# Ledger of designs, part 4: VH-VL binders against Crossover junction endodeoxyribonuclease Hjc (hjc)

Target 1, 126 residues: Crossover junction endodeoxyribonuclease Hjc (hjc), of Archaeoglobus fulgidus (o28314)
Amino acid sequence: KGTRFERDLLVELWKAGFAAIRVAGSGVSPFPCPDIVAGNGRTYLAIEVKMRKELPLYLSADEVEQLVTFARGFGAEAYVALKLPRKKWRFFPVQMLERTEKNFKIDESVYPLGLEIAEVAGKFFQ

## First folded at step 18 (VH-VL)

Design u3 (from t4 with heavy chain Y102F, light chain V32A)
Fold by OpenDDE, last read:
Structure u3 (fold): chain C 126 residues (1-126), chain A 123 residues (1-123), chain B 107 residues (1-107)
Amino acid sequence: as target 1 above (126 residues)
Amino acid sequence: QVQLVESGGGLVQPGGSLRLSCAASGFTFSSYWMNWVRQAPGKGLEWVSEISSDSSYIYYADSVKGRFTISRDNSKNTLYLQMNSLRAEDTAVYYCAREPGFDYDTEGYFDYWGQGTLVTVSS
Amino acid sequence: DIELTQPPSVSVAPGQTARISCSGDKLGEYYAYWYQQKPGQAPVLVIYRDNERPSGIPERFSGSNSGNTATLTISGTQAEDEADYYCQSYDESLHAVFGGGTKLTVL
């Protein structure tokens, strides 16, 4: 199920000028591993892909830490890409995630602050 | 070739009932979400109802909720719209339209439409 | 709920570029879709996901989006492009929503 959504995101990333690939074995690797990596020669992205029927989205501290670890080592920016039904993909720098007691979340207050793909690409600024 | 053919339209008095059908062919009907969209004479398009491939998700426009029932029979490649308590403002050409879907989401567009069937509600 | 606003009519001379706007609150969060409808015919999808063309749609049709406004652009407009055009998106209830439609006249 997640594969279809990730492939959808790949299309959007390529449309936005990124070279992007799905990372095989994401989630089963012994090393920090995002779902998608992308780059346009200037900006490089490490993306954790999330799909939900509704908000809020909760993320464990561990998965965020792993994403950040990879991003740091790779030289990429760490993002959470969230797909809600019938909506465009929205991108959240990990720094934008709201902290909970022990984890992170994207709720109704955070969602509007997310970035569209053009903003991630640096082609559009609100 | 993808084909959608609506039927069941006609003249009905206010308060009456009518059942529309949409016969699908040329594609795997059970793999697609289906929609009803109507258009009053000389007016614009109005979405009416949607049903997922396995009928697990159903949506209605507020204007028809409680009066209309969307359903499908995948074994017959047919989409239905049961319309009860019909009103004059329900007068329209009713189109069935295909929507690609995946899991609980969809592509969002209606890529194929039938030619429509006319429903006239008048005393 | 989201309401999509289109100009009621747009007129262009043959060969000119026609632009039809579609504006709505929070439209920027959603994809925009466009349909062409000629008299007595069913609508035809001409643009999906803001700027993608289905197979068979001429390259002169294009879509764009900026903020909460989607735009259908027809470059080198031809007489056969005269039709009604509807934008479509979704509201927070996951209901499909159509704009009021724009009648494109090719003078």
Scores: ipSAE 0.876, ipTM 0.943, lowest interface PAE 0.5, mean pLDDT 95
Fold by OpenDDE, fold request of step 21:
Structure u3 (fold): chain C 126 residues (1-126), chain A 123 residues (1-123), chain B 107 residues (1-107)
Amino acid sequence: as target 1 above (126 residues)
Amino acid sequence: QVQLVESGGGLVQPGGSLRLSCAASGFTFSSYWMNWVRQAPGKGLEWVSEISSDSSYIYYADSVKGRFTISRDNSKNTLYLQMNSLRAEDTAVYYCAREPGFDYDTEGYFDYWGQGTLVTVSS
Amino acid sequence: DIELTQPPSVSVAPGQTARISCSGDKLGEYYAYWYQQKPGQAPVLVIYRDNERPSGIPERFSGSNSGNTATLTISGTQAEDEADYYCQSYDESLHAVFGGGTKLTVL
């Protein structure tokens, strides 16, 4: 199930000019490991992939920290990619995530602020 | 080849009931979401209802909620639409349409349609 | 509630390019799909996911999107392309939504 969504995202990323790969063993690695790593020669992304039926999406501080740690080390930007039913993928820089007491979330107020792939791809030129 | 064949349409009085069927063949019916889309004479397309592969997810247009019931029998490769309390504005050609789906989501498009069956609600 | 707006009609001479727009609030969050319907026939999917073309659909059919507007483009329009065209997407209730349709006339 999750694989299907991640594959879908890969296709979208490649279509947007990114070279992208799924990272095997995400979640079982002793080191921070995103679900997808992508780059277009100028912009590099470390992506945590999330699929939900509806908002809000909650993210643990730990998984966000892991993502950021990897991104920092790799030289990539940390993103959460969220797929909602019948909607396009939407990308959220981790800095955009709303802070809860101990965790993070993407709710109805944050979702509209998310980026589409084209925006992520063009960020280098902004 | 993929085929969808609607049946059950006809003339019915306001307040009456009618049950439409859509016979599917040429594909694994139980793997697809199915939809009913209708088209009033000389008008555009209007989505009516959707049902997931295992019937876990069902959606209705507001215009038919409480009156129409979508269902499916995967063992018979058949989609149904029970229409109760029919109104004149329900008069339309009703199409059965296939939608690729996965889990709780879908591809969003209707890639195959039946020929439609005409429902006429008139006194 | 999302509404998709199409021009009611578009006319084009044979060989010319036809463009049919579909606009809706928040359409940019969703994919746009396009269907061709000829008189007395069921709709046929001609574009999905904004710009993907199903197998069997001529290459002269293409789709694009910008902001909250999707566009169906038919280059080198042929007489056989005369039909009604409907855009489709979804609302936040996960309901499929169709545009009002556009009648394409090939002059």
Scores: ipSAE 0.883, ipTM 0.944, lowest interface PAE 0.5, mean pLDDT 95
Fold by ESMFold2, last read:
Structure u3 (fold): chain C 126 residues (1-126), chain A 123 residues (1-123), chain B 107 residues (1-107)
Amino acid sequence: as target 1 above (126 residues)
Amino acid sequence: QVQLVESGGGLVQPGGSLRLSCAASGFTFSSYWMNWVRQAPGKGLEWVSEISSDSSYIYYADSVKGRFTISRDNSKNTLYLQMNSLRAEDTAVYYCAREPGFDYDTEGYFDYWGQGTLVTVSS
Amino acid sequence: DIELTQPPSVSVAPGQTARISCSGDKLGEYYAYWYQQKPGQAPVLVIYRDNERPSGIPERFSGSNSGNTATLTISGTQAEDEADYYCQSYDESLHAVFGGGTKLTVL
């Protein structure tokens, strides 16, 4: 499914100065588990990777809670990375997600607020 | 070695039809998205149409929608452009171009181009 | 429709730096790509993903993309760099869009 997109994001993270790994079998783990973990010695990221043909992206409350649980225990910041067709990867801290009645979303009002990878890489200096 | 060879260009009357072909070799044709890009004499590049590796996604420039049909035959490693209801403004060199992509998205660039075939629409 | 605007021409002396701009609404959300076209030839990709150079393209070619503007930069410009240069990106309908082209003259 998303293996090639995850590999693409992994390459972009390495180019941006992170050491990063894809968590093999993350969807089958009995424990909270992100798709990618990354760090550059000062900033640590736990990343849920999403690919969509179009907005909005919906995320279940359960998957957001699991990402946050992992990030807190690991000492990382929880992010959603979203790839739309022909666009650059954009990064959304979980606090940026908009609530729905039951879940969370990234829609046209939130999407422009997402961070580019260079902004995430430089965040500890901003 | 990657090779793209366009054919089927020529002189045609307004309102007429013409079918262009692009023969591909030196790579796995069925793994790539393909594009047609045209260039009117003395003018710039204009994207015409795009087709995904399995033909699931097809896009057309507004200027050609409803008149042009892109297709491919992966068993023959060939890309096609059927051009109907031709107009004088369709006069151009037509290039086929290869695009790396996966599923519904692409890398966005055209890494190999053919040498083009000239289509002239005149009355 | 998203329009990519380029200056129609740029002239530089040999050895000087040439800069060719490409402006479009929300261009920074997409990648910019650059093509060189010499007379009678098909276009050749010289920059992809804003600032990456394919194998065989001289290191004097570089690129950037920020905000609404992408720039192709040729440092130490040589006579062989005389050509038309096109930027390319995408609109919200996923259609490829080319700029109008820039004729680079090295005098």
Scores: ipSAE 0.702, ipTM 0.884, lowest interface PAE 0.9, mean pLDDT 91
Fold by ESMFold2, last read:
Structure u3 (fold): chain C 126 residues (1-126), chain A 123 residues (1-123), chain B 107 residues (1-107)
Amino acid sequence: as target 1 above (126 residues)
Amino acid sequence: QVQLVESGGGLVQPGGSLRLSCAASGFTFSSYWMNWVRQAPGKGLEWVSEISSDSSYIYYADSVKGRFTISRDNSKNTLYLQMNSLRAEDTAVYYCAREPGFDYDTEGYFDYWGQGTLVTVSS
Amino acid sequence: DIELTQPPSVSVAPGQTARISCSGDKLGEYYAYWYQQKPGQAPVLVIYRDNERPSGIPERFSGSNSGNTATLTISGTQAEDEADYYCQSYDESLHAVFGGGTKLTVL
């Protein structure tokens, strides 16, 4: 299911110059836990991985809070990575997520603002 | 080794019908999405239709929608294209092409192609 | 529908670098794929996922995709590279889209 997409993203992160690891059983952990952690010596990421057939993507406040908590402790930036059919992965800092009454979303107004993997990798210093 | 062999092409009058077949061998046919792509004489490639590994997802180019039907028989390792209400503009070499995919998405490329079969729709 | 625009022809001298462009709105959000077709033959995949080579494709073939433009680059072009080249990607309806093709001539 979602494991194959996570492995695909892992490959893309390695191609972009990150060292990255998939966190097995992240939803069952008693501790805050992202789906993927990555770093390239300059930029460090804690990533929640999402796949959808179409927009919008909704995220619960709990999963966003768990991601932010981990990222702060790890010294990483908190990101949501979203895969839509036939498209490249796009990356959304948690600050970019749109608020709903209780939770968060990425809709058609937010999606175009997402970052490409090269933008996240900080090619400015390479 | 992967092989795709198209058959069923020929000369047909406008308004007529043909059924194309693509026999697959050398790979697990039921694990791949399949496509038809055509090329009119002296022209470029034009995508025609796509079918998922279990036939759950089917797509058609606007130019053929409602006239062409893609199908597959995984027990026979065969892809089909039923072409009805044929027009002169459907004259082309028709290729079948293999596409790696998973669930509702694909890798997006056609890694193996058949040799093609010629369909001629005369005036 | 997203239209992929390629130049109709490109000519290069042997040993020089050939660049074939493919332009389309929002093409950088998708992957670009490239196919080589020699006369009387079926197309052959030469680049996938913007810049990956299938096994058997020479290292002189490379690709890029940024913004609205993907580019196929052939360094050290050889006579055998003379062919038609097609880019391919997708539109928002998940339909595959091919460019119009580019005839590469090696003189």
Scores: ipSAE 0.663, ipTM 0.877, lowest interface PAE 1.2, mean pLDDT 91
Fold by OpenDDE, look of step 18:
Formats: C-alpha cells, sequence, structure tokens
Structure u3 (fold): chain C 126 residues (1-126), chain A 123 residues (1-123), chain B 107 residues (1-107)
C-alpha cells in the first residue's frame, strides 16, 4: 500500500519538474534513509512519505532526526509529504512540524501551512 | 467493456418512494467506489451519494440526507438508491458513476457513467 | 459548503482557443476534474487531477490550475467540442462538488 502512494508521489514530482527516485529498503537500512529523493537542479528534497485517513499525523523524533541527518549530509531539504484522502499531496518542511513531548505531529493547525508541490518547486508564482 | 445501466426511474407523487438500480458489467465491481449523480432538467450536475467498495464509507449530499439510502450488492454487481419522501426538486435524471478507489482513498473522478434514469416527482 | 463557480457560457471561433475557468474556495487543496456533456448524453471525463488526460481524449484538451482556480483549455477548438463543461472537485467534508457548468459555443 505504501508503495502505491510513493509511486503516486513520484509521478507528481516528475510532473513538477523534479527528477525523483524511490529509495529501496527504506526503514530497514542501518543508515538514515528517506523514502524518496528528488531534485530539479536547484532544489533537492529528502522526503518521508506519509499517508493517513485523517489528522493528526504523528512522527517519532527518531525518524525525523534520521531524515534531517540524511538531508544535511546529502545537501537536501527535509520534507514530510502527507497524503490525505482526496486531497493533493502536501509538503511540510521538518521545521514546520509541531513538537510534542517526545515526537512531532501535523494536526489541523499545521496542515494548512503545508506547501503544495508547485511551491516546493518554486513555480507557484509563474 | 465497462457498462453501467440505471433502472427504476419513473413518475411518482410527492412524498412517495422509488428505488433505483445500477447494473454494472465489464469490470470488477467490488473494487470500485460508486456514486449517484443527478441532473434536473436543463440544470447542472449534482452529486447525490457515494459508497465505497466494501460499503464502509457512505456519504450523502445535504439535500438528500435522511431521505435517500445508497447501498450495493457486490455479488450481483448492482448499486442501489432508495429514495423516500420524494420532493419535486428531486426530479432529475439519475446517473450512476464509477469512481476508481484504493483503500480509503480514491482517484476522485468518475470515469464511467450510465445512460441515466429519469425520476419525475409531480402531483 | 464549497461552491465551484464557472462562467455560464463561453464562445469561440473554430480553430481558436477556448478557456473555461472554475473557481472555488480552497480548490487548491483538491484536484480538479472536468467533464464534457453533449445534449442527451452522459458526461464524459476529459481531464482529471488538474491536467491529466484520459485515453481517447484529444490532445487539444488540457487542464491547469493556479491557486483556487482551475482552467480547462481547448486549443484549436472544433465544432464537435461544442458542449456543456463541468468542473468537479471536493469540499472539506469530502463530498463531490460540481461547478454550475459552462456552455461552450463554437461560432
Amino acid sequence: as target 1 above (126 residues)
Amino acid sequence: QVQLVESGGGLVQPGGSLRLSCAASGFTFSSYWMNWVRQAPGKGLEWVSEISSDSSYIYYADSVKGRFTISRDNSKNTLYLQMNSLRAEDTAVYYCAREPGFDYDTEGYFDYWGQGTLVTVSS
Amino acid sequence: DIELTQPPSVSVAPGQTARISCSGDKLGEYYAYWYQQKPGQAPVLVIYRDNERPSGIPERFSGSNSGNTATLTISGTQAEDEADYYCQSYDESLHAVFGGGTKLTVL
């Protein structure tokens, strides 16, 4: 199921002018590893892919730290891409995530602040 | 080939009831979300109701909520719309429309439509 | 609930480009879909996910979106393109919503 959503996101990223690939074995590697890596020659993304029926989305501190670690090393911006039912993909820089006691979250207050793919691509005001 | 055929339309008095059916063929019916969309004479399209593949998700337009009931029988490849307490404003051609779905999400579009069945509510 | 607004009518000469807009509050959060309906016929999907074209739909049909406005564009409009066009999306309750429809006349 996760693969289906990741493939969907890949299509959207390519349509938006990114070269994007899925990272095989994400979550099983001993090294920090995002689900998707993308770049358009200007902007580079390390993306953790999430899909939920409804908000809030919770992320562990560990998975966020791993994402940030990879992004920093790679020279990419760390994003959480969230797919909700019948809504477009929405992108959240990790800096935008709300901190909880031990984790992070995207709730109803944070969701509207997320970016659409055109914004991430820097094409929103074309 | 995908085919949707609506039936059950007709003339009914206000306050009456009618049951529409949509017979599906040419595809795995149980894998798709189904919708009812109506169109009053000379008017635009109005979404009426939807039902998920396994009937776990059901939604209604406010204009029909409490009066209409959507259901499906996957073993018979048939979609139903039970319409009670019918009103003059319910007069319309009623289309059944297929919506590709995946888990609790959908593609959001209606890729195949039936020919429609006319429901006329008049005294 | 969300309302999708379309112009009631658009006229275009053969070979010219027709543009039909669809505007709605928070439409940018959802995909836009477009349907063509000719008299006495059921609607036909012509654009999905803002700018994707189903198989069998001519390449002259395209879709775009900007902010809370979706646009159906028909380049090199032909007489056979004369029809009613409806945009569709979803509201915050995840109910499907249609625009009021646009009658496209090919002069």
Scores: ipSAE 0.822, ipTM 0.930, lowest interface PAE 0.6, mean pLDDT 94

Design u3 (from t4 with heavy chain Y102F, light chain V32A)
Fold by ESMFold2, fold request of step 21:
Structure u3 (fold): chain C 126 residues (1-126), chain A 123 residues (1-123), chain B 107 residues (1-107)
Amino acid sequence: as target 1 above (126 residues)
Amino acid sequence: QVQLVESGGGLVQPGGSLRLSCAASGFTFSSYWMNWVRQAPGKGLEWVSEISSDSSYIYYADSVKGRFTISRDNSKNTLYLQMNSLRAEDTAVYYCAREPGFDYDTEGYFDYWGQGTLVTVSS
Amino acid sequence: DIELTQPPSVSVAPGQTARISCSGDKLGEYYAYWYQQKPGQAPVLVIYRDNERPSGIPERFSGSNSGNTATLTISGTQAEDEADYYCQSYDESLHAVFGGGTKLTVL
């Protein structure tokens, strides 16, 4: 597991003005469960956390659907946070994901469109 | 106290070989990525090579790839650079530098540097 | 290979603010790191992850990185800050890349 990477993301979220907690996507929970939930009083996030050595990142329709389901019920925006080697965390609203035949992906065409954490926080309202 | 001490520099003819060493102390050597960075006289810094804590990931600058070999001996807390087919352009002070990292990724910066060893490639 | 471009020199009066730029294509996707090098010495890390200071680095040192440009800022510049400054980051091949260096003169 990437607990060190998730800890790094939590620190970055707190530095950006979010309160954030890790919600493990354990095999025990029968309910939709994101990896991290965050909020700053204006913006609320349900985050699926991914680390990859290289692109593309593939996401199953099931995990995207579960993330969206939780986000709708919680009153949050559904995001994927992706960490590539030596790069900053980048954030992708689920609407930004590219559809494959049955699933979703973030590839070289999508990755540059990802948001920096300050843009997600709405610090300067992009 | 973290300390890095380079050795093995000197005068060598073009086409010759040298082996640089960097002796590490004051930290858990096997937990860090290590780098070689060089600086030609009067010039800027140029990254040369990087090796992960367990030697699983190794990278070389294009200018040295195929001629230089980075290695480490974690039992001796020592980093090495085997330099073959040396050219005049390889003349520089060579620094070893420590890099915090984990698995296949790193923090990306060099937090401790040695004082360097001079390599002069001249006929 | 991404080139990082720095001005060759910057001069400031003591007590004034020095700004040293480092430009590279898509540099803001990566972290920028800054090193100080005084004559005859090894480089010393002064800023990492764009804007963080290692222990022992004065708070007058700060940094930023946005778009294609990272900037090292030294407020209240002192004579001891006179040195060469190098930015460093990474290219898409995961190779470390240094800028050409900037000579900061305090006069």
Scores: ipSAE 0.639, ipTM 0.871, lowest interface PAE 1.2, mean pLDDT 90
Fold by OpenDDE, look of step 19:
Structure u3 (fold): chain C 126 residues (1-126), chain A 123 residues (1-123), chain B 107 residues (1-107)
Amino acid sequence: as target 1 above (126 residues)
Amino acid sequence: QVQLVESGGGLVQPGGSLRLSCAASGFTFSSYWMNWVRQAPGKGLEWVSEISSDSSYIYYADSVKGRFTISRDNSKNTLYLQMNSLRAEDTAVYYCAREPGFDYDTEGYFDYWGQGTLVTVSS
Amino acid sequence: DIELTQPPSVSVAPGQTARISCSGDKLGEYYAYWYQQKPGQAPVLVIYRDNERPSGIPERFSGSNSGNTATLTISGTQAEDEADYYCQSYDESLHAVFGGGTKLTVL
């Protein structure tokens, strides 16, 4: 099920001018590993893919840390890509995530602040 | 090939009831979300109701909520719309439309439509 | 409730480019879909997910999205393209919403 959504996001990324690939073994690798890596020759993304029926989305501190660690080492920006029913993909820099007692979240107050794929693609040009 | 055929339309008095059916063929009916969309004479399209593949998700337009009931029988490849307390403004051609979906997610579009059945509510 | 606004009519000469707009609050959060309807016929999907074309739909049909406005473009418009066109999306309650429709006349 998750693979279906990752494939969908890949299509959207390629349409937006990114070269993108799914990372095999994400979640089971002994090393920090995002779900998708993408780049357009200028902007590079390390993406954790999330799908939910409704908000809020909760993320563990560990998975966010892993994402950031990879992004830092690779030279990419760390993003959470969230798919809600019948809505376009929305991208959240990890810095935008709200902290809970032990973890992170995206709720109704943060969701509108998320970026469209075109905004992510154009960020380098701003 | 995919085919959707609506039936059950006709003339009914205000306050009356009518039951529409949509017979589906040429695809795995139980794998798709189904919708009713109506069009008043000379007017635009209006979404009426939708039902998920396993009937776990059902939604109605505010204009018909409490009066209309959508249902499906996957063993018969048939979609239904029970219309009660009909009003003059319910007069329209009623289309059944297929929506590709998976679990709680859908593609969001209606890729196949029936030819529609006319419902006329008049005294 | 969200409302999608279309021009009631658009006219083009054969071979010219027709553009039909569809605007709505927060439309940028949702995909836009387009349907063609000819008199006495059921609607036909011509564009989905803003800019994707179903198989069987001529290449002269294309879609775009900018902000809260979606646009259906028909390049090299032909006489058979004369029809009503409806945009469709979703509101925050996840209900399907249609625009008011646009009558395209090929002069």
Scores: ipSAE 0.718, ipTM 0.904, lowest interface PAE 0.7, mean pLDDT 94
Fold by OpenDDE, fold request of step 21:
Structure u3 (fold): chain C 126 residues (1-126), chain A 123 residues (1-123), chain B 107 residues (1-107)
Amino acid sequence: as target 1 above (126 residues)
Amino acid sequence: QVQLVESGGGLVQPGGSLRLSCAASGFTFSSYWMNWVRQAPGKGLEWVSEISSDSSYIYYADSVKGRFTISRDNSKNTLYLQMNSLRAEDTAVYYCAREPGFDYDTEGYFDYWGQGTLVTVSS
Amino acid sequence: DIELTQPPSVSVAPGQTARISCSGDKLGEYYAYWYQQKPGQAPVLVIYRDNERPSGIPERFSGSNSGNTATLTISGTQAEDEADYYCQSYDESLHAVFGGGTKLTVL
């Protein structure tokens, strides 16, 4: 289930030089709470984890707001991490999400703009 | 301890049919996705077909779609490949390969392979 | 569909470093996997997820990726490393795809 995917992402984050933890009860917390928090001493991430069989991915305005609220308070960058079948995890700053009438989305036009983990870590240009 | 043993290969005429089997042991067969990969004599590897642990996901290469049918019997720890309307270009060693999976996704790699069974299609 | 391109052959002297490339359109979106196949034997997984090594595979085997190219590197190549090497990934239809294979000759 979703837990397996989150654990997969944790492994990828650690391999990329991040210390990362899953946030227990992220779906039931009375406070804004991401699924994963990560940091490498320079960059800190608040990550909402999503997995889909196919695009598009829709996100509610509320869950994005919660993520941003936490990120702002914590001093982290807010990201959506998306896993598609057989593909690498792709990271989307919340600013990159396409606004719909009531929500946000990642579709076929937005997906290619997503970042690989090395880019998130600032290693892409190194 | 993981073992995959293919069988059912042989000589068949064009247009004929053949059914391959892959007997698995040493692991929980029902927890893994399974694949068929073939290799023509002196040629490279070609993925043929894939089936999920519970058979809810099945994929075929375009070259065999409509002619081959992949299936599995988890109670017998056996993978099958029914090959119909065989062609000369289907001549190859057919390998059974294990793929770790989770939910509707997989690890993507084939970590264990059988030794293969030879299928020869010739008039 | 994704097509993976490998050099048909690579030759190295013993102790030298062998590098085998695998390139494909949009390969950067997918993981690359590598298999070693010796004559008369089944393929053996030597690298998964671009750069991870299965247990039992010598440390001289490593993998890397840059853009749409994956590379298998064998440092300090040994005579027993002579084999065919295949890269593997996936296409947009979720079908596994293999490269054409590279014959590594250890001179």
Scores: ipSAE 0.883, ipTM 0.944, lowest interface PAE 0.5, mean pLDDT 95
Fold by OpenDDE, fold request of step 21:
Structure u3 (fold): chain C 126 residues (1-126), chain A 123 residues (1-123), chain B 107 residues (1-107)
Amino acid sequence: as target 1 above (126 residues)
Amino acid sequence: QVQLVESGGGLVQPGGSLRLSCAASGFTFSSYWMNWVRQAPGKGLEWVSEISSDSSYIYYADSVKGRFTISRDNSKNTLYLQMNSLRAEDTAVYYCAREPGFDYDTEGYFDYWGQGTLVTVSS
Amino acid sequence: DIELTQPPSVSVAPGQTARISCSGDKLGEYYAYWYQQKPGQAPVLVIYRDNERPSGIPERFSGSNSGNTATLTISGTQAEDEADYYCQSYDESLHAVFGGGTKLTVL
């Protein structure tokens, strides 16, 4: 099921001009590993893929830290890509995530601040 | 060949009831979400109701909520719309439309439509 | 709830480019879909997910989106393209929503 959503995101990334691949075994890797890595020759993305029926989305500090670690080492920007029902994928730089007591979240106040794929691609800036 | 065939339309008095059916063929019916969309004479399209592949998700337009019931029998490849307490404004051609779905989400589009069945609510 | 606004009518000469807009609050968060409907016929999907074309739909049909506006573009419009066109999306209740429709006339 998660794979279906990730494949959907891949299609969107390729449509937006990114070369993108799914990372097999991202959840079991002994090293920090995103779900998807993408690049367009200018922008490079390390993406953690999340799917929820509704907000808020909670992320552990650990998974965010791992994402950032990979992104830093790879030379990519760390993003959380969130898919809500019937909505487009929305991208959240990790810096945009709201800090909770011990973790991170994307709630109704943060969601509108997320980026569309064209913005991530640098084709549009609001 | 994907085919959707609506039936059950007809003339009914206000307050009456009617049950529409949509017979599906040419595809794995149980793998798709299904929708009812209606069109009043000379008017635009209005979404009426949606049901997921396994009926775990059901949605209704506010205009029909409490009066209409969408259901499906995957063993019969048939979609239903039970319409109760019919009103004059329910007069329309009713289309069934297929929507590809996955898990709790969908592709969002209706890729195949039936020919429609006319429901006329009049005294 | 989201409301999708389309121009009630658009007219073009044969061979010209027709553009039909569809605007709605927060439409940018959702995909836009387009349907063609000819008299006495059921709607036909012509564009999905803003800019994807189903198999069998002529290449002259294309879709785009910017902000909260989706646009159906028909390049090199032909007489057979005369029809009603409806945009469709979703509201926050996960209900499908249609625009009011646009009658495209090919002069």
Scores: ipSAE 0.881, ipTM 0.945, lowest interface PAE 0.5, mean pLDDT 95

